# Designs tried in a protein design chat: VH-VL binders against o27280. Part 341

Target 1, 266 residues: o27280
Amino acid sequence: MDSMNVPEVLEIKRIVEESESVKTFIFSWDFRREVRPGQFVMVWDFRDEKPMSVSLIDPVRSEIGISIRRVGEFTDRVHGLSEGDLLGIRGPYGRGFELMGRDILLVGGGIGMAPLAALADEATARGMRVDALVAARTADELLFLDRLEAAGVNISTCTDDGSCGFKGFAHERLLTLEENHDMAAVCGPEPMMFQVMRILDERDVPAQLSLERYMKCAVGICGQCCLDDTGFRVCAEGPVFWSQELSRVREFGRYRRDPAGRRVPW

## First folded at step 15 (VH-VL)

Design ca52 (framework fv_cemiplimab)
Fold by ESMFold2-Fast, scan of step 15:
Structure ca52 (fold): chain C 266 residues (1-266), chain A 118 residues (1-118), chain B 107 residues (1-107)
Amino acid sequence: as target 1 above (266 residues)
Amino acid sequence: EVQLLESGGVLVQPGGSLRLSCAASGFTFSDYGMTWVRQAPGKGLEWVSSISGSGNWIYFADSVKGRFTISRDNSKNTLYLQMNSLKGEDTAVYYCTRGDYSWPFDYWGQGTLVTVSS
Amino acid sequence: DIQMTQSPSSLSASVGDSITITCRASRKISNYLNWYQQKPGKAPNLLIYEASTLQSGVPSRFSGSGSGTDFTLTIRTLQPEDFATYYCQQSLSTPYTFGPGTVVDFR
């Protein structure tokens, strides 16, 4: 009976090209099924199913958006689709971000800006002050700057190669930014998130971090979503975790596991 | 037991190049980031570079950026430091150590001396 | 860059003494500070990480304390093998920086 566990075949209403490697696919959505920033859906191309974060939540237009980076066979096939084509969507799943306070910081790396863009929309709609640090390897991998600007977000950028904004890493840039935030939300590669978490810990800023590790089962039965030290299930308990929860997880920021259970170092 | 053994330190002329190696044993090499730390004669410790377990996340001290390259071969349990455009101020004992952003520098090799002089 | 300073630069002590070395960071680093010991002619070894956690195998006479900008390494009942140079190092952010060292000499 749970409609979240059965894929709905939905028409791609619009496609936004965010970069050469990232597209946002927009679908009509019935908001009787609530969706929160930080949650994910399972995307089915009628051959394979993969988890994708929700990057746009627009109840006024009755739309959701799903941002997908091209990284393998599944995502390459999905990137080949056009407006009017069909995809199976089920969900949403996982716990989303919790907003608290008045001033918040978002720190996003690469595609990790996708769930944070949805969060920025909700925070600004609530009248919160939002600062965003957007990090990428190069300028062409910086995502959602136009959306963040349109929402009234205060934006700082950094790139590893110095092609846009601060030359260096997100944690190095963060050290030079204002320290007065009530909370932070962080999403990106785990080495970035680990180092950002340390700076936020020093500032006594409660942080929520999104672990977008691969997920094979949205009903919480699959052990592939578990973390070594805590037994947390990313699809059931996450993907959003508090920094206090992650500070004791030995694998966080160091390695993840592939489908065969092998350690894949960062 | 964890063991790290550096090699490659020699006398080189200013502007020259040199590659240092560090052979690791006694642990799963790819599970750990690795770091190079140097010490000039009679001086203190200076961080040079760190590399993550996969080799994808690399950090350098500003004094060596653009001149030094850190790399690793996980199949051979070996860490490398390629040093180009060497300067007199690069003269130091170079230590290989286990650790990076996620782990303290908990085990150190014996060091290998690099002398940059005419 | 985060600058690290140590005080004193050197001290003279006798076996059985208790000694204290201080380390100061140019900005707050929480508890992301490590202490290393370097004996003459040898490589450094890790004593303490995260300001107060003893590395496995390190004698309990060593202890670390502090947070933010000010940190202390204490060696109670100094032994002959403790005559060495001690370094602090911040682990909050790259570039990682060490203090200039404190030399503990025999009196």
Scores: ipSAE 0.801, ipTM 0.906, lowest interface PAE 0.9, mean pLDDT 89

Design ca53 (framework fv_cemiplimab)
Fold by ESMFold2-Fast, scan of step 15:
Structure ca53 (fold): chain C 266 residues (1-266), chain A 118 residues (1-118), chain B 107 residues (1-107)
Amino acid sequence: as target 1 above (266 residues)
Amino acid sequence: EVQLLESGGVLVQPGGSLRLSCAASGFTFSDYGMTWVRQAPGKGLEWVSSISGSGEWYYFADSVKGRFTISRDNSKNTLYLQMNSLKGEDTAVYYCTRGDYSWPFDYWGQGTLVTVSS
Amino acid sequence: DIQMTQSPSSLSASVGDSITITCRASRKISNYLNWYQQKPGKAPNLLIYEASTLQSGVPSRFSGSGSGTDFTLTIRTLQPEDFATYYCQQSLSTPYTFGPGTVVDFR
């Protein structure tokens, strides 16, 4: 490990409350270290370190943003911090999204909208037409709707409980949206991504999918082994993969592996 | 060998409730999603519900939404279907199958008959 | 919902015949189509998945073809144990839907 892989201690410049459970932490960033949508950083609270997707990339203000959902002890501690407090950041790591064509579909579930929000900013800045399908269990868990609207994104929503938009799941809503796109980017829980991928495959829309579990592989921490049905090992650095790569991974959408290599079902 | 054994099917009056069970053996239960498929007397197959390996993701046919719940206990290798507010149209043989959105329904139990009548 | 139709609804055949059953989806489903066999009084069994992949243990006289909206199941050299009802099922999206079935009866 060399100096570029050690955490840099940065001051929290601003905190944006996205929802009751999600906050975006904004830091000054030196853009001589390029950051692309789909990449992540390791966030260190001086006790533990976790991977977090970059959700805001603003070279004009020299800022990056990291959106964090409150799900456990580490994220609870980070959510307790205030503007002016310090966090360790190292990275960026991983493969970012690639933009192609004129029209892009974004499909995000819950916190998976975070890296897609950064991608939406870049796509709109390039003059692309951006359609976003934002999915969550309830209306209160839909993220970045105001930011996407401000960017000129055409938004569709769905919630499992019907509290906002279409009542149902992302893949069911996608079936009712029949416009073709040059590409798609998908991020969210793997069961959602698997089912969305099938519909995009039927439409011959090339898709890039971002998988949280492969963020650890991208920084060299790999206790996970993903094999297709032929036994072929997929060790590509994540977290962003093309749908044709994932279609060969038997584990995608079914189970993942813990650090000991044991299967953890979806 | 993969085996699935359904139980719980009985005669129930309209508006009643019933819980079906499916005992699985011969494979790592938690690695697979599971599905319930029913067949009314003399009719074809109708998908009822599917559940992911962890039990956190589940889907229902519109005809049963709000009335049925699907669950599983991976420590007991058992799949459940809780049926509430039963209607005559729910009369069917209920099959337990291995598979969900990520896997074909490749093994089926022999079925358990639910009759909803007064 | 994706509607599935099958043709014919029933057919009569003799041992040694070759038969074809068709399945049509109300919208394109790529190759996300499964075929099942059900004998009277028995549970269904999987014959073919992803339109053309034969399930392990299923005799090679069974074959599937098609993509998009139109699919076929062919049974070459029909055997006595093949007299059954056959169902197609789309696996593209929930709610999963089955065809109404095709009954293959002794002639």
Scores: ipSAE 0.797, ipTM 0.910, lowest interface PAE 1.0, mean pLDDT 89

Design ca54 (framework fv_cemiplimab)
Fold by ESMFold2-Fast, scan of step 15:
Structure ca54 (fold): chain C 266 residues (1-266), chain A 118 residues (1-118), chain B 107 residues (1-107)
Amino acid sequence: as target 1 above (266 residues)
Amino acid sequence: EVQLLESGGVLVQPGGSLRLSCAASGFTFSDYGMTWVRQAPGKGLEWVSSISGSGEWFYFADSVKGRFTISRDNSKNTLYLQMNSLKGEDTAVYYCTRGDYSWPFDYWGQGTLVTVSS
Amino acid sequence: DIQMTQSPSSLSASVGDSITITCRASRKISNYLNWYQQKPGKAPNLLIYEASTLQSGVPSRFSGSGSGTDFTLTIRTLQPEDFATYYCQQSLSTPYTFGPGTVVDFR
């Protein structure tokens, strides 16, 4: 039995409240199972199993962290747990972010900052220059600013309501940030990611974008890999895709499909 | 055949309110973002607002922020523009068009004239 | 905001002429530019999107080119129905902005 394919029952070592709606659950982890930023694990509460991005990777303390936003029944139950309680964890799964070059731009919206916070740690540890644009609806929904600052990241913020930093959307703020980067990593709501991708394309900056809805493809639940909107089956597994790969996916940023195959708009 | 039909344009006094509607047919309405573009008499085109397919993502021109609200009812295939605190400068033909950040403004309605005057 | 300019503001042409309209963005917008045609008293019509892709149903005499800041719309062998106002529009980022328009009139 491969340990990555069987849920390991782990004790919640620590819970960090990141915001009113977001908590990070920290577990001891055996790093013989390597974990990279952008990968996810399946979290099992002994009733339902959901994919969650890894937001903290700390080999020194032998810990991983999983940040969870409260949005429904499963996440409500998990948010009700305490330190010492148990969860099943299996993985890691999926294509993580690749780091290249000397400098990187991170653009995160809401909970999408979770996998990018882990990426920021790895990029700074490799000696890269890291700029982060952190976006949210309001100031109290901006995540991981203290962690990013402690890691030496150059931070810009924007909020839709203007309560912190630039008043406006991530793509509008990005237009005022003139610096060239060797690469970018983007995670957040697809409408934000689509608009950010256009600006990065104009700058000729190769971008990697993390799409939550493709986490099932990464664990092999969707058949060969996934179907793109042209009707082809693609051989790439998520959740992280290069912008060049996403340029073929007409549904990106527009709609997704429910279990019955019906289009659900963004 | 894609069709968009605007309605609601009338004469309104400054400071008044008005709601415009756009009825869509000939395509799956919820698959597309929608946009309002206006044109003052004898002037060029000015983008007003765009809304995503679900209605959860929306954007406004600075000239209308805080005064106008865009919304949609996908069950009725209808786009709305709620206009508050109207000014003389808001006098224009208002066009409904299919498209947003992810799609060009590829089909347009005939427009509805809003006149803001005493 | 990204400012869009067009030249000329107006031009006079005869049926059978070939004409070129230019559009300039105040910053680089890659190929995120659309062209629209508007006939007097009518709604605008999409001609070209992504700088050079012809919209379905638009005659092949229309073509677009350019990238970055400078763009052109070319109409070959002008037809009577082509006398109209033409607008460019950047689609890189909100707020979306249109050029001031170019009026194509009878000579």
Scores: ipSAE 0.810, ipTM 0.915, lowest interface PAE 0.9, mean pLDDT 89

Design ca55 (framework fv_cemiplimab)
Fold by ESMFold2-Fast, scan of step 15:
Structure ca55 (fold): chain C 266 residues (1-266), chain A 118 residues (1-118), chain B 107 residues (1-107)
Amino acid sequence: as target 1 above (266 residues)
Amino acid sequence: EVQLLESGGVLVQPGGSLRLSCAASGFTFSDYGMTWVRQAPGKGLEWVSSISGSGEWRYFADSVKGRFTISRDNSKNTLYLQMNSLKGEDTAVYYCTRGDYSWPFDYWGQGTLVTVSS
Amino acid sequence: DIQMTQSPSSLSASVGDSITITCRASRKISNYLNWYQQKPGKAPNLLIYEASTLQSGVPSRFSGSGSGTDFTLTIRTLQPEDFATYYCQQSLSTPYTFGPGTVVDFR
């Protein structure tokens, strides 16, 4: 047992409103407990706990940020909190993204841009060239554009409704962007990730994809969701997986499973 | 046995609307995305639209964007294609097929003929 | 859009012949290519997916090969029921596109 399995009660230092439905909660953090992009923490409001991706890692200010989308009772309660209020934080958990080469492509959909924003900071700090394709249903759901711009990231956008940038889906926009990258990192809804993965496969670009549904499995809460028909246990090293590994998972991009093992389609 | 049965094809005047249905049986409908493919008389196959298993992800050919909508009712094992502002160029046999971005179009219905003419 | 072409547009063959149909994509699509057969007055049926994987129930005389931009469908020892139109289709990205078809006629 190590100390990351015990919740630490932390004060909300600052709240950034990213959109009508997304807020970033910023906490002071002791970086003797290392956090890497792609990792998540368990957020405890003293009633329920949920896994949340780390979206800001700032050793200079000794801060981490956690971006939360309002989707239900837990997240509604957390969104109701103010600076100075307390939350329990456990972690970090899971494997972080691995950086290689000199050029990286980030493809993020909706709240999936959160862990990729932290990765953009690390890649930029290492002197890598960073291109980001930021996708959402509408313009007001595009996240972290100002932060990415400030970091010197080359940004492309697309929205399903055409309200900002390319009108269409991430994979359709990516197909029109003929650029070489040493690697890619992808996070968002699985249908988006599946279709983006095919284009990256054709380009022979190694990709890492973050599957949010494996976050609880990584901390031992939901062992059944880690298996598929091949007997492959994906959660052992998750939530970040290489595209070559995911090509063997029949369920990826099609359906997930609830705690009873029933299929839930995308 | 996997079976798909289209219905709803009729003669419609230009500018009219029509809704096609496809009844599915022999598999767990919600586990699969579904697609509509059409074929004009004496011509080749043209992809029209695809929908994911839940119905939340929908894709359209440029020729039908803004005029056609695809939907499904998983409780009834039925796929729909709502066609509005019909043009002569929409005249075709419309096929229902199982598959989408994640699965090949592996089973096809018999097709239903839509004729758009004055 | 990814454009698909097929050659020949038509061919005449006899029972027992071996025939080859080619399909070309306007850009690289890896192995994301499917082949379909359509008999006169009938719906299409899937023969091959992922360029070379034979669909369950399809006779072993059908085979597919290729990757990138150039693909081939081969039918060995042609049978009477094989006289049909054959279509390739790319599955890399929406909009999904079909080749114009190859008509295999009786000679």
Scores: ipSAE 0.815, ipTM 0.918, lowest interface PAE 0.9, mean pLDDT 90

Design ca56 (framework fv_cemiplimab)
Fold by ESMFold2-Fast, scan of step 15:
Structure ca56 (fold): chain C 266 residues (1-266), chain A 118 residues (1-118), chain B 107 residues (1-107)
Amino acid sequence: as target 1 above (266 residues)
Amino acid sequence: EVQLLESGGVLVQPGGSLRLSCAASGFTFSDYGMTWVRQAPGKGLEWVSSISGSGEWPYFADSVKGRFTISRDNSKNTLYLQMNSLKGEDTAVYYCTRGDYSWPFDYWGQGTLVTVSS
Amino acid sequence: DIQMTQSPSSLSASVGDSITITCRASRKISNYLNWYQQKPGKAPNLLIYEASTLQSGVPSRFSGSGSGTDFTLTIRTLQPEDFATYYCQQSLSTPYTFGPGTVVDFR
């Protein structure tokens, strides 16, 4: 993706409140500029620019949606905006998910369900059987259940505290689910993704995992794209990676690096 | 040289509480998940609990869920196991090990004996 | 939970012997299996991880093999310091589980 590209200023057409901490911002989109599930855009509030996954792709209505969790100063400001307000959007960037086979498994944790919701829409529109495992710490952090149900997705849930569905972690719930999938897509906290990846590896299910840290560096090479202690990988290959690539990376699921290059543990 | 040193094992009455500590040295503590494994007298090894490098991802064996809490203080290079509502079945040598879901249990402390009896 | 079994529960051997210990998982665990050695009164020591990868500093007479449900630890040319209890452990998923152990005694 082109790092010289200029943001287009778009009007917020509609806002959907997904939870107390998550909103989806919907914009009119010209689909001559293609966007696929798993890609991200840079969102500019005229002060700072942050990467956000595309969570809704609707060519019929000519709309895209961007789901944003309130976690800091930038996202707090964006959450304060109303329909009719303006944001700069640049992109799309990054490698999107690839669909293969007929039976697909989606495993999403928290806001990681956002790009997977867009993927579920595409997969069901193609006539695929879609099973989704939606994981969160508590019931109020489970996202997109209504959208997934409306799309015809077979949903399983789990919460760490047992407030909805299986009491436990995504990988523990996955261990009890049927094994027959042609492909999986996984997005969420890296500790969840790492443990889910092991179970999918045991089942010989090819998996694609979306890493948030690669979104921040996808248009260039930087320290945050370092995948192991022996070297760096070009971040333009992400944010979506195949599980066989990540299985060789010692830092995946363990730690990441901040802008100063310091290790930040999971 | 990686070193792990457990402490806190003593005789406690059933229903009592105890906190075990594990002091780590010789490596960057926060880069690694940590685990507690126990061994009852004359028995085999049993996984108790693991915690991620940040302390934000704790995991527990079913036998201790709701009674035990794992935590860590990365500024002190120390792992903790808070044990509540102790039962006779909790009597064991408790080992501190380096490792979690992402790393094998590659270094072990010498263990600390916890005895639960009246 | 994933149940781990080991055979034999104990064996007697002499220095210079080659011995084999087997480990079986109640479900497929790919290569997510570790082997540990424990000497009397001592902490366990990691020998092998990912079924066949030898831990740094462990003598080459130790080797591991297997995948799926059936795994083997082999010690060729047994030395006096090898008389110990050996445990397998699955690392596929929490709750992590160990085999019951195999005691290797002097004959």
Scores: ipSAE 0.778, ipTM 0.895, lowest interface PAE 1.0, mean pLDDT 89

Design ca57 (framework fv_cemiplimab)
Fold by ESMFold2-Fast, scan of step 15:
Structure ca57 (fold): chain C 266 residues (1-266), chain A 118 residues (1-118), chain B 107 residues (1-107)
Amino acid sequence: as target 1 above (266 residues)
Amino acid sequence: EVQLLESGGVLVQPGGSLRLSCAASGFTFSDYGMTWVRQAPGKGLEWVSSISGSGEWQYFADSVKGRFTISRDNSKNTLYLQMNSLKGEDTAVYYCTRGDYSWPFDYWGQGTLVTVSS
Amino acid sequence: DIQMTQSPSSLSASVGDSITITCRASRKISNYLNWYQQKPGKAPNLLIYEASTLQSGVPSRFSGSGSGTDFTLTIRTLQPEDFATYYCQQSLSTPYTFGPGTVVDFR
């Protein structure tokens, strides 16, 4: 089990440009180490290590994909890499999404569509009916629409500026969509997830939400990846949580903690 | 003790602009979203706009979308409402309150009166 | 938008009375409902949040109940300081909406 905690140095096999700010890095993967949608890996550029959700799981081609948004120094360096360059990958870590029933609603905001794209692939492969609500600030920030369409997903979009689909926020769009789903999976900015969760809870739809937070450690040994109110460790117990669990956490949707333990508001 | 103090309400002619401020004290300002609620003379309460703790998430009533902007300066513990293209129907007492999508509107300022008239 | 209605629009009561105000949402909002009190010339104050949770400092004679679309605010043993306007407000989704208010006046 030690091998999961040692980075494997992998060659970047292919890079897909998803948008101006998002790239998917594809690696060959040995599926003797099982990877489930909703899990993450630690990406090491030989200077810093950051958690990234797995966005593609393809056992047939023996590939995984990791989608990375350019938001800071680490991600800027990784975006500068080319096919053939090397990255360290360790994991996978965390619990994955659970699938149940026949119909699933996916609600994704921005880069949060990355783990949901992997989930959509699994759900459609199992014969589930998949509806996806894809939200972003503008049309050019909507991610994975072509991939979701190719997988047979029924897509609704919303943008804050109205440049594609519904003009408004994901939770406002959700109020106008069908309520008939056996489960939902949600990933995106916590303010979006918080407001979507309330509507799903009102509809009595069990929802799983993926928390993308800063993590100091990958194995949950330290308290820096804990939720303030309940003591959940995102890397050990998450990143995927049921809505019933998150509804008790006062910090969810309001603030997170940086590596120093300081509150960072949403 | 939580305190909110609005300022900036004055008489403005139609089509004009005005900025309201709300000074907050007695709590960690950035831990809370903030909201503006207005009340026209003799009428009920109307939600105007809410802003998240960081200022990055902003929500508006349809009646003010495109004309008003909400912002905050966490270093000064101050909430702002920039009001443009003012109409007679914007005449109201404007209240600053603590809360947003994640928290009830639990503390309110005294209000500041904005009158839009020629 | 979620429309909120209140009944009655006004009522006259005496000190010592028990009164009930109702609030109805145009769609289900679970327990995402708040109640506010506004005295003449003053700012509103929060009485109850999440349909039935009493705000700290609010007297126990105030109580809230309901879920889904129908909600009730009850004031038992009305006191002189309770003559005010009462508003419900849904907190399920933006745009947030208030009821039109119920005026509780002296009989």
Scores: ipSAE 0.787, ipTM 0.905, lowest interface PAE 0.9, mean pLDDT 89

Design ca58 (framework fv_cemiplimab)
Fold by ESMFold2-Fast, scan of step 15:
Order: C-alpha cells, then structure tokens, then sequence
Structure ca58 (fold): chain C 266 residues (1-266), chain A 118 residues (1-118), chain B 107 residues (1-107)
C-alpha cells in the first residue's frame, strides 16, 4: 500500500485570501513525505477529488499551502470552508521543477503563479537571483505580488487591460525585458505559455513549463492527461516539461482533452 | 477542400459600424485559430486581429483596439469582425485566414471590400 | 513592435531567371517568419513558414532561408505565374507585422 495513494485527513490551519476568486489553504505537513515546487496533490472534500498545485512549501514551519481558484462546484464548496475544517490530501505527485544556474525568470499567468510562488521561495533560499513576470487579465487577478516581494523577487507585471503595469500580454512584455537568465519557469494558460516559449527559445533560455492538465486519478492509470503526438502523461511525466520536450507536442497551446478524450480548443 | 468566404463589405460612413463574416468549410473549424488581415487599396498587408479556437484568446493591432471586436461561432463554422467607430483609414479589402499564434496563415478567403467614406 | 523591411521594393526579371528577395526584422525572431505571394487582384497565398518549410502544394522552385534578423526567399527558374508581390511576416509575437512587399515584374 503506497501511503501517498491514501488520503490523509488534514485540518485547515490557515486560509489566505489571495484575491476575490483565489484562496490558499495551509496545512501542517510531515516532510518525511517530500514535496517539491511544481508537484501537485489530490484534494478530497469527501465527495470529489481534484488535483491542485502546491503553492507553499515551508519545512521550517512544517506547512504546505494549496491555492485554489473558484471555477466550479468542487472549488465553490472548498471555498466555503473555514479554518478548522477538514480536507483529504493525497500525494504529492508529478515531476517538480529543476533549478540550475544563478539567475531564473518566472513567468506566471493567473493561478499559474501558485506553483511558481513555491519555486520562487526555493530559488531565493538557494541564493539565486529571481525575476518574475506576473500576468493577468486585470489588476485584481494578479496573484502573489506581496509574497514575491517579501521573498526578494524582482517583479514586473502586465495586464491585458492595462490596469496594472504593462498593457498587453506576457509575451509582449517579455520582449521589452532584456535581462539574461540561466533558466526560466513558466506556468499559466497554455496559449500564454506557447507564446512565452517562443520568446525564450529565441533567446536560447532553457525553460520548464508546467501544464495544468491533470488526471482525475493521480497514479497515471487513465489517459485523460495524456498529450498527443509524443504520448506524454502530464501526471506521470509532468506536469513540468522542458521546452525542448514540448516543442514536439502538436496539441500544446492549441487544444486539450476532456474526460471523454474529445478535443477542447484553447 | 479548405474554403473561406468573407461577406459584409459595403460602403459605410465615418463613425459608422459594420460586421464582417467569414464562412469556413473543409476542416474542423474549432481546431484552428483564425485571423483577419486587411489591405488598403494599392498598399501592403496589415494584420488586424486573431482569435484562438475556443474564442477566449484574442489579439488586436493597436490601430483597431477598442473599436473592433473579433468573435467566432464554432457551431456555425463562422468568424466575425465587428467594426465600430470606422475611419477613412479602415478602407481596405478584409481577408479571413486560418491561423493564429499557433498556426501559420495558411488558407485565405478572397476578401471583402470595406469602403469608409461619405 | 517588430518592424519588417524588404529589399528590393521591386525587381524586374525574365522567365527562367532566378531571383532573391530579402527580409529584415528589427529584432531577432529566430525562424518565426512566413512568406506570402499575392498575384494581382487575388488573395495572398502562403509559400513558406518557419523560415524554410515549404507549404504543401507550393512548387519546389520556391525556397526560404535565414534566421535571427535576416531572411531570404529564392525563386529558381521563374515562371510566368510567379510575377506577383511577395510579403514576409514575423510570427514571433503579436502584433504580427508584414514587410512592405516586393513587386516582381517582367523585364
């Protein structure tokens, strides 16, 4: 019996309101079960189980955090919970980010900043210089700015509507940022990641991109998080992939699969 | 096989509005982003707007931002360009083409002429 | 915005000639460049994408090369139907921009 496949019922220790639609749920965590930035857990509300990226990893306080955006019935129920309430947690699962070099660029869109916030903490703790480009549709959807600033991260912002920082998309803002980096990590909507990847490819910056396509089963026994063309499984091979790997995936940035395996366009 | 047919181009007065349509056939419409490109009489090509397969990811040229909207109806295999606050400088043949950030503009319709004049 | 320039603005050639058109981007765009042909009174047609990949159905006399900022389109053994205007277009980033075009006319 693999202990990672059995949900552990944990008490919600603290809830942080990140925005009107996003909350971070913080739990005590036993770090005998290692967790790395870029990995995900299965969150069980005793009715449904959904994958969520780990957004806080704090071994000093023995805590992990899970940031959840309100998008449907499951997430609406979880958002209705209070400190002291219980959730089931399985995991962690998936391949995490790898850190290398001295300087890293983080590019995050919306809730995609959640796994990147955890990565920023690790990178700064290792003494790396961290630059973050935080993108959203509007200013009120920008996430983790205070946390990134507290960690010593150099922050640039952009919003589609121009309500904060650069007016435009992440890739358009990235073109105006001329700093050299040893690597990059990218997480957000696939159309954003696709366009950002082209800029990083042009600059010869190796990039890791985190795909939010997750399976309902956390052990990779069904094909719902499988990528076309290469046969990659997001939960087994990912969710973090190098840009070199994703360049061979025809569906990346174009469409995903629903539970029935049908194409759902971006 | 792949066919794109634009319609809606007419003479319209400055400050007016007009909606262009592009009927697509011969491929799975929702699998592709779509783009509008225009060409003023005797001039070169100018990108106007692109829309992703779902309709959720939209980009515009600065010259039309706030005045034009792009949309699609995947159930009807149709792309739209709603043009508001039209200016003389918007006079052009408007082409519908298949492609966006993820795909080259590989097939083009024959265009529809929009003339903005009194 | 990424500015695209083409050289020459026009050229005169005879059937059977080989011609070269150049395109320059104001910044590096890797290989994210497309070439289009437009015949008088007709819609543009995609010739080449990703700098050097020939579009299906396009004759092999067309070829593209280059990377970064400088690109070329070559037409070998020019045919009567090749007298047209040719445009380059960068696909690295929005806003997508076209070159001003090169007119290929009879000598």
Amino acid sequence: as target 1 above (266 residues)
Amino acid sequence: EVQLLESGGVLVQPGGSLRLSCAASGFTFSDYGMTWVRQAPGKGLEWVSSISGSGEWIHFADSVKGRFTISRDNSKNTLYLQMNSLKGEDTAVYYCTRGDYSWPFDYWGQGTLVTVSS
Amino acid sequence: DIQMTQSPSSLSASVGDSITITCRASRKISNYLNWYQQKPGKAPNLLIYEASTLQSGVPSRFSGSGSGTDFTLTIRTLQPEDFATYYCQQSLSTPYTFGPGTVVDFR
Scores: ipSAE 0.791, ipTM 0.907, lowest interface PAE 1.1, mean pLDDT 89

